# VH-VL binders against q9umr5: the designs that were tried, part 276

Target 1, 268 residues: q9umr5
Amino acid sequence: SYKPVIVVHGLFDSSYSFRHLLEYINETHPGTVVTVLDLFDGRESLRPLWEQVQGFREAVVPIMAKAPQGVHLICYSQGGLVCRALLSVMDDHNVDSFISLSSPQMGQYGDTDYLKWLFPTSMRSNLYRICYSPWGQEFSICNYWHDPHHDDLYLNASSFLALINGERDHPNATVWRKNFLRVGHLVLIGGPDDGVITPWQSSFFGFYDANETVLEMEEQLVYLRDSFGLKTLLARGAIVRCPMAGISHTAWHSNRTLYETCIEPWLS

## First folded at step 11 (VH-VL)

Design ya6 (framework fv_nofazinlimab)
Fold by ESMFold2-Fast, scan of step 11:
Structure ya6 (fold): chain C 268 residues (1-268), chain A 123 residues (1-123), chain B 112 residues (1-112)
Amino acid sequence: as target 1 above (268 residues)
Amino acid sequence: QVQLVQSGAEVKKPGSSVKVSCKASGGTFSDYAISWVRQAPGQGLEYLGYIIPIFGTANYNEKFKGRVTITADKSTSTAYMELSSLRSEDTAVYYCARVQYDILTGYSDFDYWGQGTMVTVSS
Amino acid sequence: DVVMTQSPLSLPVTLGQPASISCRSSQSLVWSHGNTFLNWFQQRPGQSPRRLIYKVSNRDSGVPDRFSGSGSGTDFTLKISRVEAEDVGVYYCMQGTHEPYTFGQGTKLEIK
């Protein structure tokens, strides 16, 4: 029998986006119970990430309780950050594989069509003025806006990402780290042709320095300090990196080759 | 100025499907989402769902999940609403309407509407 | 789903007199930080709905200033200070805070 799979969607998404993913899972792992959480769909995906974490937490508790052998998480785009926080705040989670599907794990700093759609009169260089205000922090996109030219503002104002990454102190940091380290496998998926996640290496815990040069995970302060357990997980052999070229942001959940290469092996 | 122009009236048999189009002009198609709302004769308005063409993402009212599919063709600036397994209760005028998400100025819900498409389900 | 209840459902008014329509929601429509997605629409006979008011009290471009919206939380009001003949039609409130979006049952405004 296979462990149940819980799917957490991204910005402006719903369960309908995952119909192909569900087909793939049913074909390769027949009998798997897959639950795509229909919470914070569409416009509600713009609600503060901590509100989303609370709602998804309430939804996953009964699923995890019914599966003592464990569950798998597949978390797409913004949903990957929700799942990061879930694993930290839940002192009783039984997640085996956490599959992060093109999620901005170190944040977002890009002027892609998606940003222009939400902020039509703003350049990425000016969004820090909006996002690092109390007003801006009431929107999910601003909770993971990470301007590499205003790192002091990011560290002070980010109500979500800077805290969950351990980049700013929090009373619960030690407990969050302990909880996150219970995960069996952290499977990171992303690629250069995504077109939305900027830099795309954010899906692998890489990010821009002040000169917009990408530094990979092992050069990040959060990794070097082992702030929430990345260094420990890597040493344990629990981090899987699965980059794939040729896949646009809205195609990660509907590409069969991607599924077979990066997702299928981790669905025990 | 944005204009939404819908396809013409349809008469369908129970159990069939209908596909209504909504063509946008007077703005960039990618600048907004297209929502679908219906109104049965002499009744109120009922929301079906929407699509954000720039991302290809769609959201549906749970009441219609499994029967409604909303799609978009960016090359023709046209959104489509397809409703399957038609029943007599689906007889209504179907409207498309614009939704724009602008975090700085707020959301603009249903600020421009199509002219409506009458769908009659009869034997 | 959020239930939107309008009162009255039928509103006969003398020309030039004020009119008022109430809308109540079964849940709070406050999103956050002053964002309450409560809209008012007018539907004239044989026409598509036209938005009059968005976010409780903001009047759309081209909408006469005799129309005003007010309210908070779960209780909202649309007021017409001086009813004109062209105001005949059905008025709907709509909430956009919670998915799915829901509409009131409509208020038919008629001239006596």
Scores: ipSAE 0.497, ipTM 0.789, lowest interface PAE 2.9, mean pLDDT 91

Design ya60 (framework fv_nofazinlimab)
Fold by ESMFold2-Fast, scan of step 11:
Structure ya60 (fold): chain C 268 residues (1-268), chain A 123 residues (1-123), chain B 112 residues (1-112)
Amino acid sequence: as target 1 above (268 residues)
Amino acid sequence: QVQLVQSGAEVKKPGSSVKVSCKASGGTFSDYAISWVRQAPGQGLEYLGYIIPIFGTANYNEKFKGRVTITADKSTSTAYMELSSLRSEDTAVYYCARTQYDILTGYSDFDYWGQGTMVTVSS
Amino acid sequence: DVVMTQSPLSLPVTLGQPASISCRSSQSLVWSFGNTFLNWFQQRPGQSPRRLIYKVSNRDSGVPDRFSGSGSGTDFTLKISRVEAEDVGVYYCMQGTHEPYTFGQGTKLEIK
């Protein structure tokens, strides 16, 4: 009856973080098969995102094969970027709803407690020196670090985000775009009180310009050029935007009102 | 100086639950992770899980999933480990320990430990 | 789960003589950039464990230089160059590379 749901967690996370989400799904869509992938848990979440994409790909193939009517993805925080790449590299995926739960889709540029916790001697203004080195690109969080004051370095050094966003050329770009466009719905969730994702509009494909003024998705070059299919999806009516205030970064998967408003309607 | 101070010994009946506290002082509580490890009498060390207070995220050893819950209260700089459906084999000293994360220098696992809390499960 | 195997499990030593403890992992403990998360702990009777060595060979502050760690990949060693009476206790190796974190069985060091 209901399509299976696959959940991909975020930084320093595991399947246990989603116990409330699973309860909500069971209450509203009883009988749904929900698989929360226990890969790259805890400190392993710092491994390069392309390595994570390969591991998650191997895990989702048999699940998708058993569900000819399709599956839904719920991908939290950093996990949303893993799912973006997964949808691009799989030429046979059958994903209906891709629910991106507060993920930094255009990157991260914030001086949050998160940054100080992982880089105690760094400020957002100088982290580019670490992240845009070959050494830094071996860490997942540097794969989506997007310094708007060093955009040339981001474009040249980013081994992940600049490629999946089509901001830098890649031989597979045309195939990746075709594969991504197979998705039924792209559901974007985020909000101003998240406190970690900076700017919070990154969850909706908005981002800072060189003056730290946020430009929304429709003003982004990647949208205007339709580099990986956002403009096509929006024209098709396949993009859903669901912003919600009052939710902190670690509460997106455990807020009932958020679930009922932004997630539940897209689980068929 | 960093100190981790745990709550006192407890005696519990089979099937009940126990909640052990670990209060941190002498540092910024949110800057590190708190792990929980147990040791049955005369036996070795067994890892249960950890919490990162700044993220509110907890990770558990699969062996204890569904029975262990680790939480943190930043206002009191206290981490808690709750173990439910207690059995006699859960009799052990339970320790909290600190882990520091720093990508530039690597990770420092279990650099400071609490004094331990004896939990006895007896009929 | 990664299995950590210590040998010997019982180590009687003459005071002032060297002692050596081996620790082997069922999987490589190497992580990114040469980081290997292998730690050594000492537990004296009635006390909490105390970390002696982190990342294979780094001594914690206050740990006497008679303690040293070495090894790579899956094979690690803790050495005490001159055993003192205060060294009596159980020694554990621990891996932090793969979750869940796992400990060796422990090596009980006794003065003979």
Scores: ipSAE 0.513, ipTM 0.788, lowest interface PAE 3.0, mean pLDDT 91

Design ya61 (framework fv_nofazinlimab)
Fold by ESMFold2-Fast, scan of step 11:
Formats: sequence, structure tokens, C-alpha cells
Structure ya61 (fold): chain C 268 residues (1-268), chain A 123 residues (1-123), chain B 112 residues (1-112)
Amino acid sequence: as target 1 above (268 residues)
Amino acid sequence: QVQLVQSGAEVKKPGSSVKVSCKASGGTFSDYAISWVRQAPGQGLEYLGYIIPIFGTANYNEKFKGRVTITADKSTSTAYMELSSLRSEDTAVYYCARTQYDILTGYSDFDYWGQGTMVTVSS
Amino acid sequence: DVVMTQSPLSLPVTLGQPASISCRSSQSLVWSLGNTFLNWFQQRPGQSPRRLIYKVSNRDSGVPDRFSGSGSGTDFTLKISRVEAEDVGVYYCMQGTHEPYTFGQGTKLEIK
């Protein structure tokens, strides 16, 4: 009688990436209905995040409706941002555990090989020129590009991350906060050896200041202002932090020790 | 110059599996996505799936999901396509093809192809 | 799945004359910011396919300028201004906008 699990993949990803995760869940929680959403797979993962949120919303509604006891979300990498927005825009979600698996919750500022693959002629210091244009905001990766040296441009141009984080005003902010706060547990997973998410502490709502010094969640204005409910969730005891060293970005969903330590306990 | 070199012809029995290789040269292997396409004798082209080695991610045509597995080994610059539970209808030439991504210019789909690998499934 | 329909399927052409192949998709191939991922491939007998045109109208390096692509949305055309003997083969359109990627049936170009 376990709650159903909904899995949301990441950038250039598909349901196949989660075959090991499904095996682990089946072993520890036999009979769990696990749905890996096959939407925005592969290159379609580059479509604007608000478009992805709408598509995933339509897919999760019937799953949630069939599970009056609630559901769990496991959201990997970029998928964690999709799930953040889903929890905010859905007035009637019944999510118990939201498990964010190495997701850039405060954004990305790194020029790792993954980013160079999509922007071969650009360095992280210059990506703000592309990403903070109307053109760039039509791509998912630019929706969460967070250049700490051009914070004014980020706040004005970000069509997604600055809005869901409450860093820029939005008419729906109060409703989004109310909806997000219905979540039972926010489980944050990430680690220093990820190699893609930069800074890795972004998975825990930490991020660079203007000098590229990482400030942790409790020092962020979004936390201090309680813009979307992080401070309230922490006070309720609803935030779980599960950092683990030795895991690369593409291995979070296929490491048994990680699963047993950070995911399994939250799959009631 | 980019070149994709595939493994040699295979003859397999129904119910077995086949694994075809595609070795890339003439550029950084991890800069590309590698797709697999097949062509039955006298028929058109049919897409099976692709892998992006740098991300470790593979995506499959639903028609073949559960039977096809595409993998990559960066150290040897080689992509593999494995097809299981073979049937006579799987007799075809299997091609690998390269795709480059660039958000600024879009994508360059299937710009270079391997020479093809004939897979024959018979009793 | 997006269905790609080519016309004609058989194209006998006199040397030096123009040839035209049409490709229609069952839904729009326009992606973000107007990018349209429609490609044209040539397959000579016994050879691998070779890409001629990418993103509707862009000619690959080494492809003669007698080949041109045009179209938008759901209707696309490959044109050969003056057919040469080397052009014999099967021509395929392919869409890369929607998963799974799909090909047209192929058009066999033959010299009459």
C-alpha cells in the first residue's frame, strides 16, 4: 500500500535513465506504482520550463486524483525545478515527499563540459549576454542561469527561476507560496563530486555571492524573506538535507547506497 | 574529418541478441550524439534511438523500447546498439549517425553516417 | 508519431532537366524561435545515406548548388535544378522536431 511515485527527468534525459531507481524501489517497496513521465524527452528538454511545467501538470493530475493518500515526487537535475513550479501552480496537489535529486534550486553558474556541449563558443562569464535575452529565455537551461556578477540582469530577465524563487515580483506569488507549503517533506540531495551542478550547494538552496563565495540557504534573501516558504518548512521540520560525496551527476539515480540513505526513508 | 566505422556483418538465430558497434574518429567523441537507424532490404529508414555520451543519456523509439539498448564507451570513442529477442523482421542494415548540438545555431542532425552493418536473423 | 509523406515516390527524369520532390508532415515542424528541423538525405545504391540539406534550406558542405530546399510549417520541397547521372538514388526527408524522429517513404530518382 505504498504511495505512488512520479519521476521527472532532467536535461537531455528519458525514462530509461531511471531503470536502476525503479529496481531499488521495487526491491524495498514492492507493489509501488512508479510512473516515469515520458514528456520533454531528449532535445525537447530544452523547451522553456513554463511549457514543460504545463505539460507535466496535465500528466500528473490523473495520477494524483487516483491516489487520495498522496503521492511522492522524485525529480532529477533540471526536473527538480519543474517540480518546484508544479507544486506552486497546482492548487490541489497531494504531494507528500518531494525528493529533489541534485537539482540547481538556486540556479547554475558553471561552464562544465555539459554546458560547453550546448554553448561551445561561450564561457560562463559571457553566457549572461545570451541567456538574459528574450531569445535565450526560450531555452530551459537559460531559465535557471544565475550569473552572480549580473544579478540585475538575472532579476529583470529570468522568466522562470527568479519568479518561482520570489526574487522578482509576480501576481501569483502568494498563491504559489500557499500551494508549495502543502508539501509534506522537501528532501534535498546533492554533493561536491557531482561535476555538473555549479555550485553544487545550489541543490541545497545555497549559491554564490558577487565574490563567488557560497552562501548557504539560511543566508539567502529568499529564505530570510520566506518568499516561497523555505523558512516555514524548515521550522516545521519538513526539510531534509542529504549530501553525499563520491557521486557524479549521471549516477544519482543509479547508486544503491544513495537510494538507501537519502530516498528510501521518504517513500512511505 | 569525422568518420564513423561500424562492426562487421552478423548472422543470428531468432530469440538471440546482437550488439553492433560504431567507432567515431576525427573529432572529440563526447561532442556528439550518436543515433541508430535501420533499413530492411528494399525498405525505407527507421529510427531506433540515440545516445549522448557526455550526458550518459539514451532515448529510444517506443516501438523498440524494452528490446534496444544503446550505450557508449568514451575511452574507446565507441557507441553500441544491442537488440534482443531477435525476429526475422529485424533483418536489416543498421546505421549509426552523428548529431551536433549548438543552442546558438540549432542542431545538425545526422550529418555523418557509418557504413552500415548487415544483421541477418534466420533459423 | 509525425507522419512524413513524400511525393512522387518514383521520379524518372531526363538528364539536364529539373526535378522536384515534395515532403509533407502531419504536424508543424517549427521548433523554438522558428527553427525547423527538416533534413533531406540522398542514398545511392549500396551506400549509406548522405545529408544534402539541413534545417529546410541549408546546404551541406560539398553539396552542389543545383540542390536547394524550401518550405515552411508542414510543406517542404527539395529541388534539383539540372539533374546529373550522379544524382540517381533514393531521396528521404526527415523531421527532427518531434520524438521519435521520422523519415518519409523515399523518392527513387531514375534517369529515363
Scores: ipSAE 0.522, ipTM 0.795, lowest interface PAE 2.8, mean pLDDT 91

Design ya62 (framework fv_nofazinlimab)
Fold by ESMFold2-Fast, scan of step 11:
Structure ya62 (fold): chain C 268 residues (1-268), chain A 123 residues (1-123), chain B 112 residues (1-112)
Amino acid sequence: as target 1 above (268 residues)
Amino acid sequence: QVQLVQSGAEVKKPGSSVKVSCKASGGTFSDYAISWVRQAPGQGLEYLGYIIPIFGTANYNEKFKGRVTITADKSTSTAYMELSSLRSEDTAVYYCARTQYDILTGYSDFDYWGQGTMVTVSS
Amino acid sequence: DVVMTQSPLSLPVTLGQPASISCRSSQSLVWSHGYTFLNWFQQRPGQSPRRLIYKVSNRDSGVPDRFSGSGSGTDFTLKISRVEAEDVGVYYCMQGTHEPYTFGQGTKLEIK
């Protein structure tokens, strides 16, 4: 029998976005129990990410407990960051494949229509003034705002991303690393035509330096210091990179070729 | 500045589906969410769901999940609400309405409404 | 789901007199950063609903000063200081804090 699959959605999303994904899984792995978590749907997706992590944690515990052979996570966009934190805070998770579907793993820094929609008077160059305040950190999107021109503020003010990436010290860092390293496979998916995740290489733990030149995962301090286990996972052969061109941000969960190439092989 | 113009009245048989359109003009379609609300004759207002065209995401009232589908076509600035497995209880005026989001000021729910579309389900 | 309860359901009022409509929610409507998403709508006979008040007490553009909203937490009020003939219709409160968004059952304001 196939391991259960748990799906965590993204910003302003709900379970209905994943109907095509569920169809694909049913076709290739019939009988798979797929649970799309209906938590923090719609505007509730703006709640602080640590609050979302707590809620999703409570929902996944009984699913994992009923599946001693393990489970798979498919986590889309912002949901990939929730799943990152889940794997770190859970002392007893049994996740085999963590499939991160176009998630800003090193953060977001872009002038997108999405930013204008939520912050009509802001630009990427000045959003740090809002996001790196205590007030701003109570919104999920600010929890992973990573301004490469104000890295000092990001490191000091980020209540979520800088901590789970080990970019700033935390008392629980050693335990979080140990827990995260229990994952069987870290499957990273993303691509240059996403149009929302900026830089798109953030989905692969790449990010801008101070000159807005993208440095890949292996050049990041978090990788070099092995802050939460990326270097260890890569050495173990547990990191899978699956970039695909031609896919826009809202199409990752509904593209059959993407599913067959990047997701299906990791659903045992 | 914003107008929401809905498609014309429909008469449908039980078990069929209906698709109502809502065309936005005056403002930019991608700047807001479009919600759908219905009102049975002589009754109150009931929320069905919404779509955020820029994100391509839709959320539905649990009562209607599995029967309602809300979509948007950005090229024509039109949102659609499709309701399937129609029953006589679905006879109502269906309205679209706009919501603007602004994190700094909160959001503006249902600030502009369409004229309504009467859907009659009869055998 | 959050239940929104309006009182009274029928409100006959004499022209020029004040009118008051109460709205109670089954749970708190306070959201992040203290925002409270409670709205009031007016529906005149044969017309679409029109928003009068948003976020408890803010009047929409073009809404006369005689309309005011107040309240907090779970208890809210819409007041009309001096009812005019054009005010005939049904008034609805709506909460936008919790999904799904829910409406009160409506209050029919009539001139006696």
Scores: ipSAE 0.592, ipTM 0.816, lowest interface PAE 2.3, mean pLDDT 91

Design ya63 (framework fv_nofazinlimab)
Fold by ESMFold2-Fast, scan of step 11:
Structure ya63 (fold): chain C 268 residues (1-268), chain A 123 residues (1-123), chain B 112 residues (1-112)
Amino acid sequence: as target 1 above (268 residues)
Amino acid sequence: QVQLVQSGAEVKKPGSSVKVSCKASGGTFSDYAISWVRQAPGQGLEYLGYIIPIFGTANYNEKFKGRVTITADKSTSTAYMELSSLRSEDTAVYYCARTQYDILTGYSDFDYWGQGTMVTVSS
Amino acid sequence: DVVMTQSPLSLPVTLGQPASISCRSSQSLVWSHGETFLNWFQQRPGQSPRRLIYKVSNRDSGVPDRFSGSGSGTDFTLKISRVEAEDVGVYYCMQGTHEPYTFGQGTKLEIK
């Protein structure tokens, strides 16, 4: 009688990527009902994150309603940001464990092959010109682009991440914080060999300062102000940090040791 | 210039599987997605799925989910489409096609195609 | 799945005369109100499809200016201003906005 698990995929992804994760869950927690949401697959993963949040919200409501004892979320990469917003906008979520699997929680500032695939003529230093426009904010990847050299533009132009992190004011911030704080456990997973999430510490709410020096979660204004509840969750013992070396970005959902160490203990 | 070269014609028995290859040249293999489309005699074009080698992700048309598997070998710049549990209605020309993504200029959907591979399913 | 409907399915035309093919989608192909991923392909007898038009109205390099695309939302048109003998083949519209990608049934253009 394990709690159901809801899986939210990442950029240009689909449910097929999680076949190994489902095998691991079935082996250690047989009988668990796992739903991998087939929404915003492939190209549709580029749609604005608020649009994705609305669609995933509609899919998640009936699953939560069928499980009054609670559910767990496993949210991969970009999907972790969708789940962050879901937990804030839903007044009645019953999520126990929110497992964030290598998600850019403080944003992305990486000049990797993934960026070149979508912006072949752009360097990370120039992408702010595109992303911090109204046009650019129609793309999910730009919703969490966080250029540490143009933080003023990020704060004013980000239609998603700056708001959900409480880095810019929003009328609903108090309600979003109250809703997010209902989560039982926030399990943060990531590592230095990811190769895509830049800086990798973004998965743990760390990020670059203006000199590209990483400041960890406890030094972030978001944490210090307790903007959406990180400081409160940490004080309750509800934040779990599980870094692991040797795992590339596309391998987080298919590594058995990672699953056994970082995910399995939080699936009740 | 970019070329997609497919493997040769196949004749298969009902219930077997077929694996068609698509070798890319002229660009870096990781810079684009490879899609598979089929065309049965007397029918139009039907999309099967695609793979994005750089992300390690494959996505399938639900009609073929469970029967089609698309893989890529970056070392040989080759994508593969495997279709199992073959039936007579799977007789078709199978094409691979390339998609590039560029947010500034828009998507380049199916801008280059392979020459096609005839798969015949008969006893 | 998005259904793409082409009309006509058979299009006999006289050399030098204009030709027009319609494509209708069962739902809007607009991407966040900014872009529309509607493509047109030509397939000559015995050959692979060749893309002519992408994003409704943009011609591919090497495609004659006789070919033009137009439309919005759910209604799209491919026009050939002056049909030439080399234009014989089947024309397909395709949407790339929604997964899975879908094609129209095809329009066979023949010289008469």
Scores: ipSAE 0.557, ipTM 0.792, lowest interface PAE 2.5, mean pLDDT 91

Design ya64 (framework fv_nofazinlimab)
Fold by ESMFold2-Fast, scan of step 11:
Structure ya64 (fold): chain C 268 residues (1-268), chain A 123 residues (1-123), chain B 112 residues (1-112)
Amino acid sequence: as target 1 above (268 residues)
Amino acid sequence: QVQLVQSGAEVKKPGSSVKVSCKASGGTFSDYAISWVRQAPGQGLEYLGYIIPIFGTANYNEKFKGRVTITADKSTSTAYMELSSLRSEDTAVYYCARTQYDILTGYSDFDYWGQGTMVTVSS
Amino acid sequence: DVVMTQSPLSLPVTLGQPASISCRSSQSLVWSHGNTYLNWFQQRPGQSPRRLIYKVSNRDSGVPDRFSGSGSGTDFTLKISRVEAEDVGVYYCMQGTHEPYTFGQGTKLEIK
């Protein structure tokens, strides 16, 4: 029998987006119980990420409790950050594979249609003024806005990402690290043609320096300090990197080749 | 001036599907979401779902999940609502309406509406 | 789902007199950052709904100042200070804070 799979969607998304993913799982792993969480759908996805983490936590507890052999998480886009925090705040999670599907793990700094849609009169260079206010931190997108030109403001104002990445101190950091390290596999998926996640290497814990040059995971202070366990997981052989070109942001959950290459092998 | 123009009235048999269009003009189609709302004769308004054309992402009222599909064609600035497995209870006027998201000014829900499309389901 | 309850459902009013419609939500409509997404719509016979008020008290462009919205949390009111013949129709409140978006059952305003 296969371990159950829990799916956490992204910004302005819903369970309907995963119909192809569910079809693929049913084909390769028939009998798998797949739960796509219908929480914080559509507009609700803009609510603060800590609020979303609490709601998703309440939904996953009974699913995990009924699966003593473990569960798998597939977390798409913004949902990958929700799952990052979920694994840190849960003392007794039994997640085997955490599959992060094009999620901005080091944050977002992009001048995309997404930014224009939510902030029609703003540019990426100006958004720090809004996002790094207490008011701005009440929106999920601002919780992971990471302006490489205002890193001091990001570190002081980010109520979510800087804390969960261990870039700023938190009383619970040691416990969060211990809990996150319980995960069996961290499967990172993303690619250069995503068009939304900027830089795309954020899905692999890479990010811009002050000159907008991408530094990969192993050059990040988060990794070097082992703030939440990335270095330990990599040494354990528990991190999987699966980049794929030619896939746009809304197609990660509906591409068969991507599924067969990057997701299917991790669904035991 | 923003206008939403819908397709004409339809008469359908039970068990069939209907696809209603909503063409937007005046302003950038991709700058807003298109919602669908229906009204049965003599009754109130009932929300079906919406699409954000720029991303192709749609969200549906749970009551219609599995029967409603909302799509958009950016090249023609047209949104579509398709409802399958039609029943007599689906007889209603179907409206499209737009919503603009702007975090700084707040959301502008249902600020412009189409003229409505009567869908009659009869045997 | 959030239930929106309007009162009265039938509102006969004399021309030139004030009219008031109440709308109650089953849970708070306040967003975490302080905005309340409560809207009021007017539907004249045979026409599409038209938005009159957004975010509780903001009047849409072209809407006469005799229309006003007020309220907070779960209790909201639409007031017409002096009813005119063109105001005949059904009025709906609608919440946009929680998905799915939900409407009140409607209030039919008629001239006595």
Scores: ipSAE 0.575, ipTM 0.800, lowest interface PAE 2.4, mean pLDDT 91

Design ya65 (framework fv_nofazinlimab)
Fold by ESMFold2-Fast, scan of step 11:
Structure ya65 (fold): chain C 268 residues (1-268), chain A 123 residues (1-123), chain B 112 residues (1-112)
Amino acid sequence: as target 1 above (268 residues)
Amino acid sequence: QVQLVQSGAEVKKPGSSVKVSCKASGGTFSDYAISWVRQAPGQGLEYLGYIIPIFGTANYNEKFKGRVTITADKSTSTAYMELSSLRSEDTAVYYCARTQYDILTGYSDFDYWGQGTMVTVSS
Amino acid sequence: DVVMTQSPLSLPVTLGQPASISCRSSQSLLWSHGNTFLNWFQQRPGQSPRRLIYKVSNRDSGVPDRFSGSGSGTDFTLKISRVEAEDVGVYYCMQGTHEPYTFGQGTKLEIK
């Protein structure tokens, strides 16, 4: 039988956004037990990411315990960061495939319609003043705001992303790396037409330097230092990159071609 | 001026589905969330769910889970609420209402409402 | 789900007199980020609800200043300083802090 699949949604999302994804999985892998976690739905998706990690951890433990062969994670947008932290904080996770659907793995820096919807009077150049305050770090979106022009503030103030990426020291870093390395496959999905994740290469651990030039994963200090295991995973052949053009941010979980190309092969 | 204009009254049989529309004008459709609320004759207000067109995301009240679907068509600035497996207790006026988001100042919930659509479920 | 309880449910009032409606929530409506999403709506017979007050005490444009909202945490009040004939209708409180959004039972205001 197929391993169970756990789905973690994104910002202002809920389980109902994944209706098409569930149909695709049922068609290609009939009998798969798919659990879409209905935690931190809607406005609650704005709660601090560490709070979300704790809640999702509690939900995931019994599912993993019932599946000795392992489980797969499909984590969308902001949910991909929740799953990154889950894999690090859980000493005994049995995740085979971690499928990251257009998640800002190195952070977000962009004035998209989404940002304007939540911060209508703010520009990306000034959002660091809000996000890198203690008040701002109580919002999930600010937990992964990564201003390349204020990297010193990001490293000091980020209560989430800088820590899980090993960009700032943490007493648990060695254990988090060991736990993360237990994953069977890290499947990274994203594309240039997403329109929300900025830069889109953040979904593949690429990001802006101080001149807003995108540096890919292999040029990042976190990769070169192997801070949480990316270099080790790549050497093991455990990282899968699946970029696809023509897909907008809200369509990653409902595009059949994307599913067949990037997701289906990793659902054993 | 901001207006939410809903489709006309419907009479449906038990077990069928109904799809009510809510057309937005007087502002950018993508700037706000559209919620659906119903009111049975002589009763209070009951929330069904909402959609955020810009995110393409919908959230539903657990009570209606599996029966309600809320969608949006940005090209026509129209939100839809579809309720399936209709029962006599689904007889109600269905309203759409909008919410404006702004993290810094907070949210403006349900500031404008549609005129309502009467849905009658009878055999 | 957050339960919203209004009192009274029936409010007969003499024209020109003040009226007061209480709303109590089963949980604090203070959002973790500092705002309190408590709203008041008026529904006149045969009409859609109209928002009067948002975030506890802010009046919507066009709402007469005789309407005021107050409260914090779990206890909220809508006051009408001098009731007029057009104020007849049902008044609802609504919380937007916790999902799903929930409404009070409604208070029917009638002229004696």
Scores: ipSAE 0.575, ipTM 0.811, lowest interface PAE 2.4, mean pLDDT 91

